# Designs tried in a protein design chat: VH-VL binders against q8mxu4. Part 9

Target 1, 107 residues: q8mxu4
Amino acid sequence: MCDRDDCASIASRCTGETIICAFVESITPPKIRDKTGTYELKCPFAEGFTMEIGDLFLFHFVFDGSSEKCTRLTPIPKMLAMVYEKLLKDLRKAKKEGKMIISPTAN

## First folded at step 4 (VH-VL)

Design a07 (framework fv_satralizumab)
Fold by ESMFold2-Fast, scan of step 4:
Structure a07 (fold): chain C 107 residues (1-107), chain A 118 residues (1-118), chain B 107 residues (1-107)
Amino acid sequence: as target 1 above (107 residues)
Amino acid sequence: QVQLQESGPGLVKPSETLSLTCAVSGYSISSDYYWSWVRQPPGEGLEWIGFIYHSGSTNYNPSLQGRVTISRDNSKNTLYLQMNSLRAEDTAVYYCARGYWSYEFDYWGEGTLVTVSS
Amino acid sequence: DIQMTQSPSSLSASVGDSVTITCQASQDISDYLNWYQQKPGKAPELLIYYASNLETGVPSRFSGSGSGTDFTFTISSLEAEDAATYYCQQYDDLPWTFGQGTKVEIE
């Protein structure tokens, strides 16, 4: 089932759009990690970004059933990680209840 | 491999301040983890004390917040715990542990027994 | 604070038996639950994270399941070295809290 919006949800090959707060665990192969576990991307990190192990981002993924795209990366200060994780938990709950569509802010 | 090693006085008197050290090897404590202290009174369960995040930000168990300070020395790759106003119920084995981003504790020190007695 | 209650507090079983321990949260914690094993005189060791994910290097006879408020930890074929106290821990909200522990003794 595809009822979680985090690394575990992506690992299940869910369709649709999701935003995940995660840090870079590995660059080659590309892996990210959050509170639910580790996810290895099927595609490279979005072009134009220089990634270092330990960098923290909001990853915006789009799944169309056959392909995976990381469409946006929003850097977040590491000191605010707990605030963003709590906010994303609340947003995911609201999304599952049909109350809102997640719209990340671009830098 | 990541290793954590606690050290401390072993015996402290009531009302004194406890100071514990956790030496970390195999990983930099300034890199992307929550570094925690957890205690266990003899024959009892586990109690989370608090953590320090790689940024230096700290959070403490509300029941202990007024008495606990967690700090670090990045150049020595070492974590510290200070607990004020010790009482008999603070007698416990004290562990330091690394919390992954999933907030699971994947590496633990061996623990150091602290006895609070007159 | 989120209260974690384990059942049973202790059990005795024979090598080869299947052992089940439960953990109940006082409120919905989604899947934000870990299981630890602690042998006498030793530090706890992580066995299961995010309710059902087996930690690297942990034998496959250990498993976890559940979501929300009710969680189960199972040892499918008990070995002598499994004599230990097992703890669940929630990380949905601060402070992080542990169950009281379940002592598993080998007959």
Scores: ipSAE 0.063, ipTM 0.716, lowest interface PAE 5.4, mean pLDDT 82

Design a08 (framework fv_satralizumab)
Fold by ESMFold2-Fast, scan of step 4:
Structure a08 (fold): chain C 107 residues (1-107), chain A 118 residues (1-118), chain B 107 residues (1-107)
Amino acid sequence: as target 1 above (107 residues)
Amino acid sequence: QVQLQESGPGLVKPSETLSLTCAVSGGSISSDYYWSWVRQPPGEGLEWIGFIYYSGSTNYNPSLQGRVTISRDNSKNTLYLQMNSLRAEDTAVYYCARDLWSYYFDYWGEGTLVTVSS
Amino acid sequence: DIQMTQSPSSLSASVGDSVTITCQASQDISNYLNWYQQKPGKAPELLIYYASNLETGVPSRFSGSGSGTDFTFTISSLEAEDAATYYCQQYDDLPWTFGQGTKVEIE
């Protein structure tokens, strides 16, 4: 199994999707950083967004085994960085242990 | 480069309040970093006290239960630590440090020794 | 709170020796562990982050390894300037906690 839930593990890509909470470390080349280290994106997504070093996002990635596609960028308040990092860690653990039901949010 | 410089009274009596300052130069305390206080009793290890984020949000080590306040003055680019009800066990070198996005401490002050004795 | 225990508490070795320090966490912290060096009369300085990543500017003789609860820090060829106390620190969860330190003395 591949573990791709943070910057260190995302380099070991396999198929699927994940959410990573990370800061923008570099714009050219595009790099993001979280607690585990730095990951360089294969494709920039500057179109439609003004990204600055230090900006914090939830990066929603879909992997096809060879590259990532960012399907959503959700900016989050920097003061909530640890809250979101802990939440995502707990959610990943619960999902892997089969203790979590994935419920889509309906309108 | 970023530099941090602590200053304080040196000697404080038991039951008094400790007030420390940390003057920051070469960088802004309002620049999206966490700013921490860490202490070290003579000959002992390191204990994290708490942090303040550039937004003003704070978090404190529960071991210091209600005795600590961390604050800042953005206009002076200075951090502050206040600790109430001091005891001999609070004798330590007090450091301020910049915390890179809660991952590690990348810049430290020289530390200031505080002795609690009557 | 996550408790960090280092071993040994002190050691003496000669220039050119290889020395190893261990750090144990009271619970699984993945790879969220840093190593700091503190020379006498000075503030600590970061050497290694995320268990095994060498900080920029730090000599290659320093290395770290491990994951989960058991971690090691190695100096492959001890130099006189390496006389210091070394600390591990976990950043998996608040409050941040440090090991008690390992004092390395040169014979």
Scores: ipSAE 0.020, ipTM 0.688, lowest interface PAE 6.7, mean pLDDT 82

Design a09 (framework fv_satralizumab)
Fold by ESMFold2-Fast, scan of step 4:
Structure a09 (fold): chain C 107 residues (1-107), chain A 118 residues (1-118), chain B 107 residues (1-107)
Amino acid sequence: as target 1 above (107 residues)
Amino acid sequence: QVQLQESGPGLVKPSETLSLTCAVSGYSISSDYYWSWVRQPPGEGLEWIGFIYYSGSTNYNPSLQGRVTISRDNSKNTLYLQMNSLRAEDTAVYYCARDWGHYYFDYWGEGTLVTVSS
Amino acid sequence: DIQMTQSPSSLSASVGDSVTITCQASQDISNYLNWYQQKPGKAPELLIYYASNLETGVPSRFSGSGSGTDFTFTISSLEAEDAATYYCQQYDDYPLTFGQGTKVEIE
């Protein structure tokens, strides 16, 4: 599960999949912004894929044992951004209150 | 680049309805972002009024709920603020601003002063 | 609502001085805090987002720190152009709320 607050930081593992939730800040040069700062995209884009400034994506990175590589870009629909934000706020409030949070992707 | 320009009356009477316009250039308000209104009474701090998301969804400060409506006209690339039952304490500079994905306000209009007085 | 308490309400310092202002949230807001600068007759401008990230184009003498409920904003070497009112703002939950502002005057 990607939680915008949590997944924006690099994963604890240098192998396996790292998911970063970020907004497109610049097209040329390509830059993304997440909760921790602005980063230049080092990943090649799929042919015909377009990004607009302000678009929200899940950027998937995998370490293949020798190098990091982007495996996929998953757009977060703009129409669902408010629903997504409310979900993240609710989850973070539950964490602050010490409640157990169960990942939607668990088992 | 992106520019926001507010306009409206300089003086409004108590109990009347305030209507403000925010003309946006350099970016389409229907394509993305949250678009907010923020006000500042002379010599005082900032108060968030509410926003409209590019899809048309709105959210308002509970302190102003029931008195305020934020809307837009996509064909004119323009935002609107309507506030009823005006009181002297509604005297303020009113700003429109673009909200970067709920994180911060990256572009602001110059502000328009609204004085509520008889 | 999340209340933001900012201190001091005003301060006076000389060019070259280091100044610090503080902001306290009435509840845990993680790092969801911005700092804005407002010069007389002008709209606010973003300086710092996510508690400690410097906005593009903003001089490095400005910095922010803190998390949870206690935050600080520092200008390491005050310049004449820094005379302004500074506001903190939380974006953890709606309604968005601002501190009452700190007026920085330069001698």
Scores: ipSAE 0.006, ipTM 0.593, lowest interface PAE 12.6, mean pLDDT 76

Design a10 (framework fv_satralizumab)
Fold by ESMFold2-Fast, scan of step 4:
Structure a10 (fold): chain C 107 residues (1-107), chain A 118 residues (1-118), chain B 107 residues (1-107)
Amino acid sequence: as target 1 above (107 residues)
Amino acid sequence: QVQLQESGPGLVKPSETLSLTCAVSGYSISSDYYWSWVRQPPGEGLEWIGFIYYSGSTNYNPSLQGRVTISRDNSKNTLYLQMNSLRAEDTAVYYCAREFGSYAFDIWGEGTLVTVSS
Amino acid sequence: DIQMTQSPSSLSASVGDSVTITCQASQDISNYLNWYQQKPGKAPELLIYWASNLETGVPSRFSGSGSGTDFTFTISSLEAEDAATYYCQQYDDLPWTFGQGTKVEIE
């Protein structure tokens, strides 16, 4: 179900692990926010990571049979997120204009 | 919580330079987000002026580029807007606002009215 | 620049009515559209982002829909406090642009 992520996630795959790009909205309780809404996380935060409200991460989730659990997070600088977003927009525009057609894409 | 408060001269004469200040509290402007200026002429709609990113990078509305400079002082946690060659049509309420990523202006200041007249 | 056109420019309705406002983009903006509420003498306040996502703390009677060039904003059961001007805003491409606004008056 990789079709609700607006960040360019070149590695977004619907093969056992889902990856979403989201901003930290709250730390206690832990909440993340993306274009589809705000979600509470069951996600371990490693001591090696500093997480602040507004930080952008790629969150990796695995469905364990009863709920989705965050298994990994990768910090993304906000400037890089803009580049990813711009690239994704440009690809969508090119596709709509007939300049490029690719097999099923997240959108 | 995060709050933004604009301040400025209120009245400016044509051809002069406008200087506005936006004091930010509850969040460090050097930590993240895009910090924007938006204006609204009396009885009219909203016009985006420009933004500054936490890194210092700026971008301006092409209609105003060359007349506008957005800057900041991280030690004072303050944003600035400077606009030169003022005209009567620059009369507006000026807002500073936080842009959360690329998707929304989620926090706004109260706005400060700037009247350009002789 | 991308032009945003709202309709109607103003409307008057009674408490309990369902109200719909439309917003049209001069070119395809996918779902990169926000809706704001501005009460007299106040700054705008974000209600909807990503075309259809309700901002935290905003009542569920507000909703948004659409994609591409045609968008709608609906208040399902109008309350007295909803008297305001509503603006749409695109963020598909710089400069960010707003619609001209729709004034909602309560009878």
Scores: ipSAE 0.005, ipTM 0.583, lowest interface PAE 13.5, mean pLDDT 77

Design a11 (framework fv_satralizumab)
Fold by ESMFold2-Fast, scan of step 4:
Structure a11 (fold): chain C 107 residues (1-107), chain A 118 residues (1-118), chain B 107 residues (1-107)
Amino acid sequence: as target 1 above (107 residues)
Amino acid sequence: QVQLQESGPGLVKPSETLSLTCAVSGYSISDDYYWSWVRQPPGEGLEWIGYIYYSGSTNYNPSLQGRVTISRDNSKNTLYLQMNSLRAEDTAVYYCARGFGSYYFDYWGEGTLVTVSS
Amino acid sequence: DIQMTQSPSSLSASVGDSVTITCQASQDISNYLNWYQQKPGKAPELLIYYASNLETGVPSRFSGSGSGTDFTFTISSLEAEDAATYYCQQYDDLPWTFGQGTKVEIE
């Protein structure tokens, strides 16, 4: 599994799906940056979205062990970045501690 | 290039209010980042005081809550720190710093020494 | 609050030596740890983020490792310009907290 607490980077060694809140650092080659570092994507940014360096998005990645694919992009305002990062962190912590989560926030 | 520069009175008396400014150049403080204050007593380690997010939201170290206010002036691109009820143990070099997300400090001011003495 | 304990408080070494500093968190902080260098009279400067990622422009002789509660910072071949105090910092939870610092002196 490739979540940020278990995998420091988005690596082809991982198998599964993950969601990362990150800034666009480079368009060519495609790179994103979050609190764990800079990741070069193995897929181009999806058609239909206008992206500029510094834009903040939720990026949904799919890994198959040999490649990395960007299957979903959700634009979010920069002002909500900390709220989303905290939510994702709380969800990962709940998962690590074996807690069942029914609401969007862990205790 | 981003630069931060602190300024303040240098010497303040016990029970007075400390007022510091941090002038930022090379980046607009209203565009992004967690703008923070960190202090360091002479010969000691670093203590995070608090931040103001580019949206205006603030957060303070619980040990200092009730004494500290962090604010900004977007038109002057300047950060402010106000600390009430000063005592000798508040003597420190005060830094302003830019927090990249909630992750790390990538730019720091040079620091300004504040001595609290009668 | 998360307490960061740094060891040793000071050390002396010669140019060319390998130097190791440790940092211990009072609870699991995953990889959310930074290392800073502070030279006398100067502001701290980021060297390592996310436990092991070298900041751009920082010499490769500096490295970091560890996860959870135990972290290590190493200078593989000490140079005269490395005389400074080094601090670890956790950013897993607020308030952000620093270790007490390790002073590295060149003999």
Scores: ipSAE 0.006, ipTM 0.601, lowest interface PAE 12.6, mean pLDDT 78

Design a12 (framework fv_satralizumab)
Fold by ESMFold2-Fast, scan of step 4:
Structure a12 (fold): chain C 107 residues (1-107), chain A 118 residues (1-118), chain B 107 residues (1-107)
Amino acid sequence: as target 1 above (107 residues)
Amino acid sequence: QVQLQESGPGLVKPSETLSLTCAVSGYSISSDYYWSWVRQPPGEGLEWIGFIYWSGSTNYNPSLQGRVTISRDNSKNTLYLQMNSLRAEDTAVYYCARVWGSYEFDYWGEGTLVTVSS
Amino acid sequence: DIQMTQSPSSLSASVGDSVTITCQASQDISNYLNWYQQKPGKAPELLIYYASNLETGVPSRFSGSGSGTDFTFTISSLEAEDAATYYCQQYDDLPWTFGQGTKVEIE
């Protein structure tokens, strides 16, 4: 039972801002999905921002030494969301096959 | 919009080689996705056979003991399945399908029945 | 290989009933599970992906839940057209494996 606010591994490596790219899985309760699975946010989605299940966002989390808070959401266009999901799938497959994937941004 | 259509001989003798074709329309097989074959013996469940990724990489179910080859012809937008050393237990409906997102099979052909008997 | 076991193997119910099917993985597969519906003489159709996400165009009476090794598929109000065999499929590891199927018959 590792709580995000009480997870020793999170606390030991994150003392500032962390950015996670993830799909909206559920709005109530707020859940997001990334390469590691689906997990529930402890804070609700930012008020006044429109989002739908399947939308891709950059979620900004700040860890203050005792708790992790979601402080900002940056929407990613749907075309890039489709590309990103395919890349997550390809990366997961390549790891299982023992292959290396080199990103175009890794110059 | 995306359509897959399997075709094959219908009846094959034991020890022979099976050759199946899957014609794809509405989407280019070289653009994206995994393209997969799945079979189903009459009255039984589904068995994944293998896939070819849009890049040409393949992977096969070890249960088929190296008897399977999946290939493609990008200019014809067509997938192929070849299975050697056929046995009666290879009798099944053979489907081709597209796989995307969360490794879900989102488009399927209507299937082609292959009967292995002498 | 990861073995997928469904229960029950078959069931009979009336229109309007709520029916539940379970799927058990031989090892932890996180949320890496899809559900399919196959009507007699037809190819399977995707209903649920990533354990709980409803595929576009699929009626809201279908739902999925669970994680790890135990998964549930529910039809909240059975319709006549729901008579079919339902399959779960894991994609945590190759080879991809399906459950043996659950046949749902009306009345």
Scores: ipSAE 0.005, ipTM 0.550, lowest interface PAE 14.7, mean pLDDT 78

Design a13 (framework fv_satralizumab)
Fold by ESMFold2-Fast, scan of step 4:
Structure a13 (fold): chain C 107 residues (1-107), chain A 118 residues (1-118), chain B 107 residues (1-107)
Amino acid sequence: as target 1 above (107 residues)
Amino acid sequence: QVQLQESGPGLVKPSETLSLTCAVSGYSISSDYYWSWVRQPPGEGLEWIGWIYYSGSTNYNPSLQGRVTISRDNSKNTLYLQMNSLRAEDTAVYYCAREGYTYYFDYWGEGTLVTVSS
Amino acid sequence: DIQMTQSPSSLSASVGDSVTITCQASQDISNYLNWYQQKPGKAPELLIYYASNLETGVPSRFSGSGSGTDFTFTISSLEAEDAATYYCQQYDDLPWTFGQGTKVEIE
């Protein structure tokens, strides 16, 4: 379960495109895991939630208002962009197929 | 570096079962990645057969799903392909390959020719 | 399944020439396309991934472009060792599918 004040807002926006649009506009970078590894942007984190999108991806979104001070971990930015693009595509596909599972949890 | 080496019979009779082995070195197959089998009939193009994920989950080309099993032995760092009810059109060079980042094949074995004939 | 069509099926060119191969998908695959080189008697080798990214160790004379359904692969200055068959591959959806191949011969 999501334990944050903005859980209802996040849940209401938790559709394929909306989640990714929210990430693009978000101040805090997520942790993204795919079958080739975990791609992480580092910054001080106050709170987070994890997304499980059917069998496709595991997302860990963390919001702390400190994203201006965050730095990217490897892989390099272009590889992270590729992961993001594939994730967006998979979320849109899952949404269209009705397979999306949203499970916000504190961790 | 990562290396893959296929082995198996050179000749299989129609209706029999094909069993191929792929020995992997330089990387643990239980760590990550999809490990795939791809075949190529002589003088023709490439056909993806299926993959096994490091967790043990498998997926097969629907055109072959009823005849194919992909498995692994983590202790031997080895991949296996079993294909039932062989036909002449299954004659091909069989490759094992690692699916790297974003599902491209970054490492391939040398391939092993399998001829199906009586 | 997504059908991949390559053209031409074969071509002949001289060292120093610019060679162009095209690949067309039967449906929108965004940028989820790879290009491989296969020399006679050898396994395929990755050259380009995500439509336009050059794999590490691959000479800069190779390049890829395109998105959606239409893709192009170019060798800007052909070398003798480039005699090979080239394949495109989509990874937008399972099963993975390949083009039929383009044979490049040196005159």
Scores: ipSAE 0.008, ipTM 0.575, lowest interface PAE 12.1, mean pLDDT 72

Design a14 (framework fv_satralizumab)
Fold by ESMFold2-Fast, scan of step 4:
Structure a14 (fold): chain C 107 residues (1-107), chain A 119 residues (1-119), chain B 107 residues (1-107)
Amino acid sequence: as target 1 above (107 residues)
Amino acid sequence: QVQLQESGPGLVKPSETLSLTCAVSGYSISSDYYWSWVRQPPGEGLEWIGFIYHSGSTNYNPSLQGRVTISRDNSKNTLYLQMNSLRAEDTAVYYCAREFGYSYYFDYWGEGTLVTVSS
Amino acid sequence: DIQMTQSPSSLSASVGDSVTITCQASQDISNYLNWYQQKPGKAPELLIYYASNLETGVPSRFSGSGSGTDFTFTISSLEAEDAATYYCQQYDDLPWTFGQGTKVEIE
């Protein structure tokens, strides 16, 4: 597993769950944008998800070695985006330093 | 295009309150972004003062010891800075700037307004 | 507060030279670092965000690299218009803090 601090494209380098906070930049092709830049997803948005360009979500991705699956979308009010970015950053740091135990993601 | 323009008194006496305004054009301050104040003493580096988020929430540099209030008037598309108990070391060029909410970089700045604290 | 230290404090170089300045954080800030250029009498302008991403419209001769505590900013072929003071800024934690600046003078 890596977070987006480690990966320019989450699908191309990581196996396991990756969580990012991002805006939907385009649906076809599927692109999301966050504070580090624009990322093209290696998977289409899962059927049944309703997203509009400009929506802000926590995107949960699982890479199983062959394809990405979007596992969960959590809408974030724009006014709380800074709080969520800080929480995710703190979680990533704690994980790297061994201060927090994160369960392995089902592939 | 987005433009920011600061204005203020230029000269303030020690112990008085500084009041600055920042008129914003080309973008609504209530739509998005953080809106920040940054100062620079003559010949010195940059110091972040604080910001107001488009929602109205604020955060301030603790080094200013609770002396600062940042506010806004959405109908005038204007930002305000108030700083109490001014000291000589508060002499600086004061900038307002728009700050991107994910990389916290400042993408548009005003020209800056010099505030001199002297009796 | 996170302390940012730049080196050198000043340098002189000729048009066409490659110049490098460094920025050190007092603690790990991952890639959460921006670089600015400030010309005399003007407000700072963003050049690089997230340690290595070039801002739109900024010439490709400018680049950034590094992570953690050690960061580098490079101008690959100095031009006369590059005479300015350059600042790094961390955004890993509030309050935001800047380096003291590096003055680049053209000979």
Scores: ipSAE 0.006, ipTM 0.597, lowest interface PAE 11.1, mean pLDDT 78

Design a15 (framework fv_satralizumab)
Fold by ESMFold2-Fast, scan of step 4:
Structure a15 (fold): chain C 107 residues (1-107), chain A 119 residues (1-119), chain B 107 residues (1-107)
Amino acid sequence: as target 1 above (107 residues)
Amino acid sequence: QVQLQESGPGLVKPSETLSLTCAVSGYSISSDYYWSWVRQPPGEGLEWIGFIYYSGSTNYNPSLQGRVTISRDNSKNTLYLQMNSLRAEDTAVYYCARDFGWSYYFDYWGEGTLVTVSS
Amino acid sequence: DIQMTQSPSSLSASVGDSVTITCQASQDISDYLNWYQQKPGKAPELLIYYASNLETGVPSRFSGSGSGTDFTFTISSLEAEDAATYYCQQYDDLPYTFGQGTKVEIE
């Protein structure tokens, strides 16, 4: 299973549910970009969301070991995108160092 | 695909203002990413100058704060760098580069433009 | 500012040799380190990001390792086209800072 403390790479395959952080690069066809590259989604963006190029989203994928299925999209407002990325960075660093963080139950 | 091309005066006198442009093709500078300027004095290493975010906000290397302005023209898909009070030490090849920002890397660079500061 | 120190400043090696370059950060930067290759007269090109991830299209003979303050870049079997200057770069905090560079020459 992928480590949920941090955004997994789109190129990585894990069993179970994985959170991937990526920017919207194209709406039609649906393409997202992360630090690994640009990927065309095999599923459309969820209905009920207004997608704009450049928006940061948490993409929830379910991996069965051989295929990917999009399960849910959680949009992050542009104003909060940088705060969220910084928080993930800080959590990853704290976890590596074994330090206490604000949430003692966080990985 | 994505290409960046710098242009500038080549030669500038001390105390003058440097103006550089970076024409971007194959990608819209108003979509996402940070867009950075980096310089390299002859025979020396790389120094980050600053960036502009796709929203228009900027951040500059504190060592150059007060001398540098980075701006853009979305309609021309072009980035700009202005640097005041030039000194001989500002002689360098100036690059523009696309930057993911907080947690990432420079994935596309321009070819660079040499700026010589000399009387 | 975070200072990045590379070692050695230059080296000469033969085709087929294994070459190692080190990079030291003045403070803990976790895995937030990239490696670039710059050939004479050309712009730098990304080889390694996030300390150990190989950029798409980059030959597998290049690798990176390390975390915290000590990082290593290795070319497992040197090729003639690898003659270049290599730079490490931290992106843990602004301003972004680079090492002074290591010049690799083929003898």
Scores: ipSAE 0.006, ipTM 0.590, lowest interface PAE 12.1, mean pLDDT 77

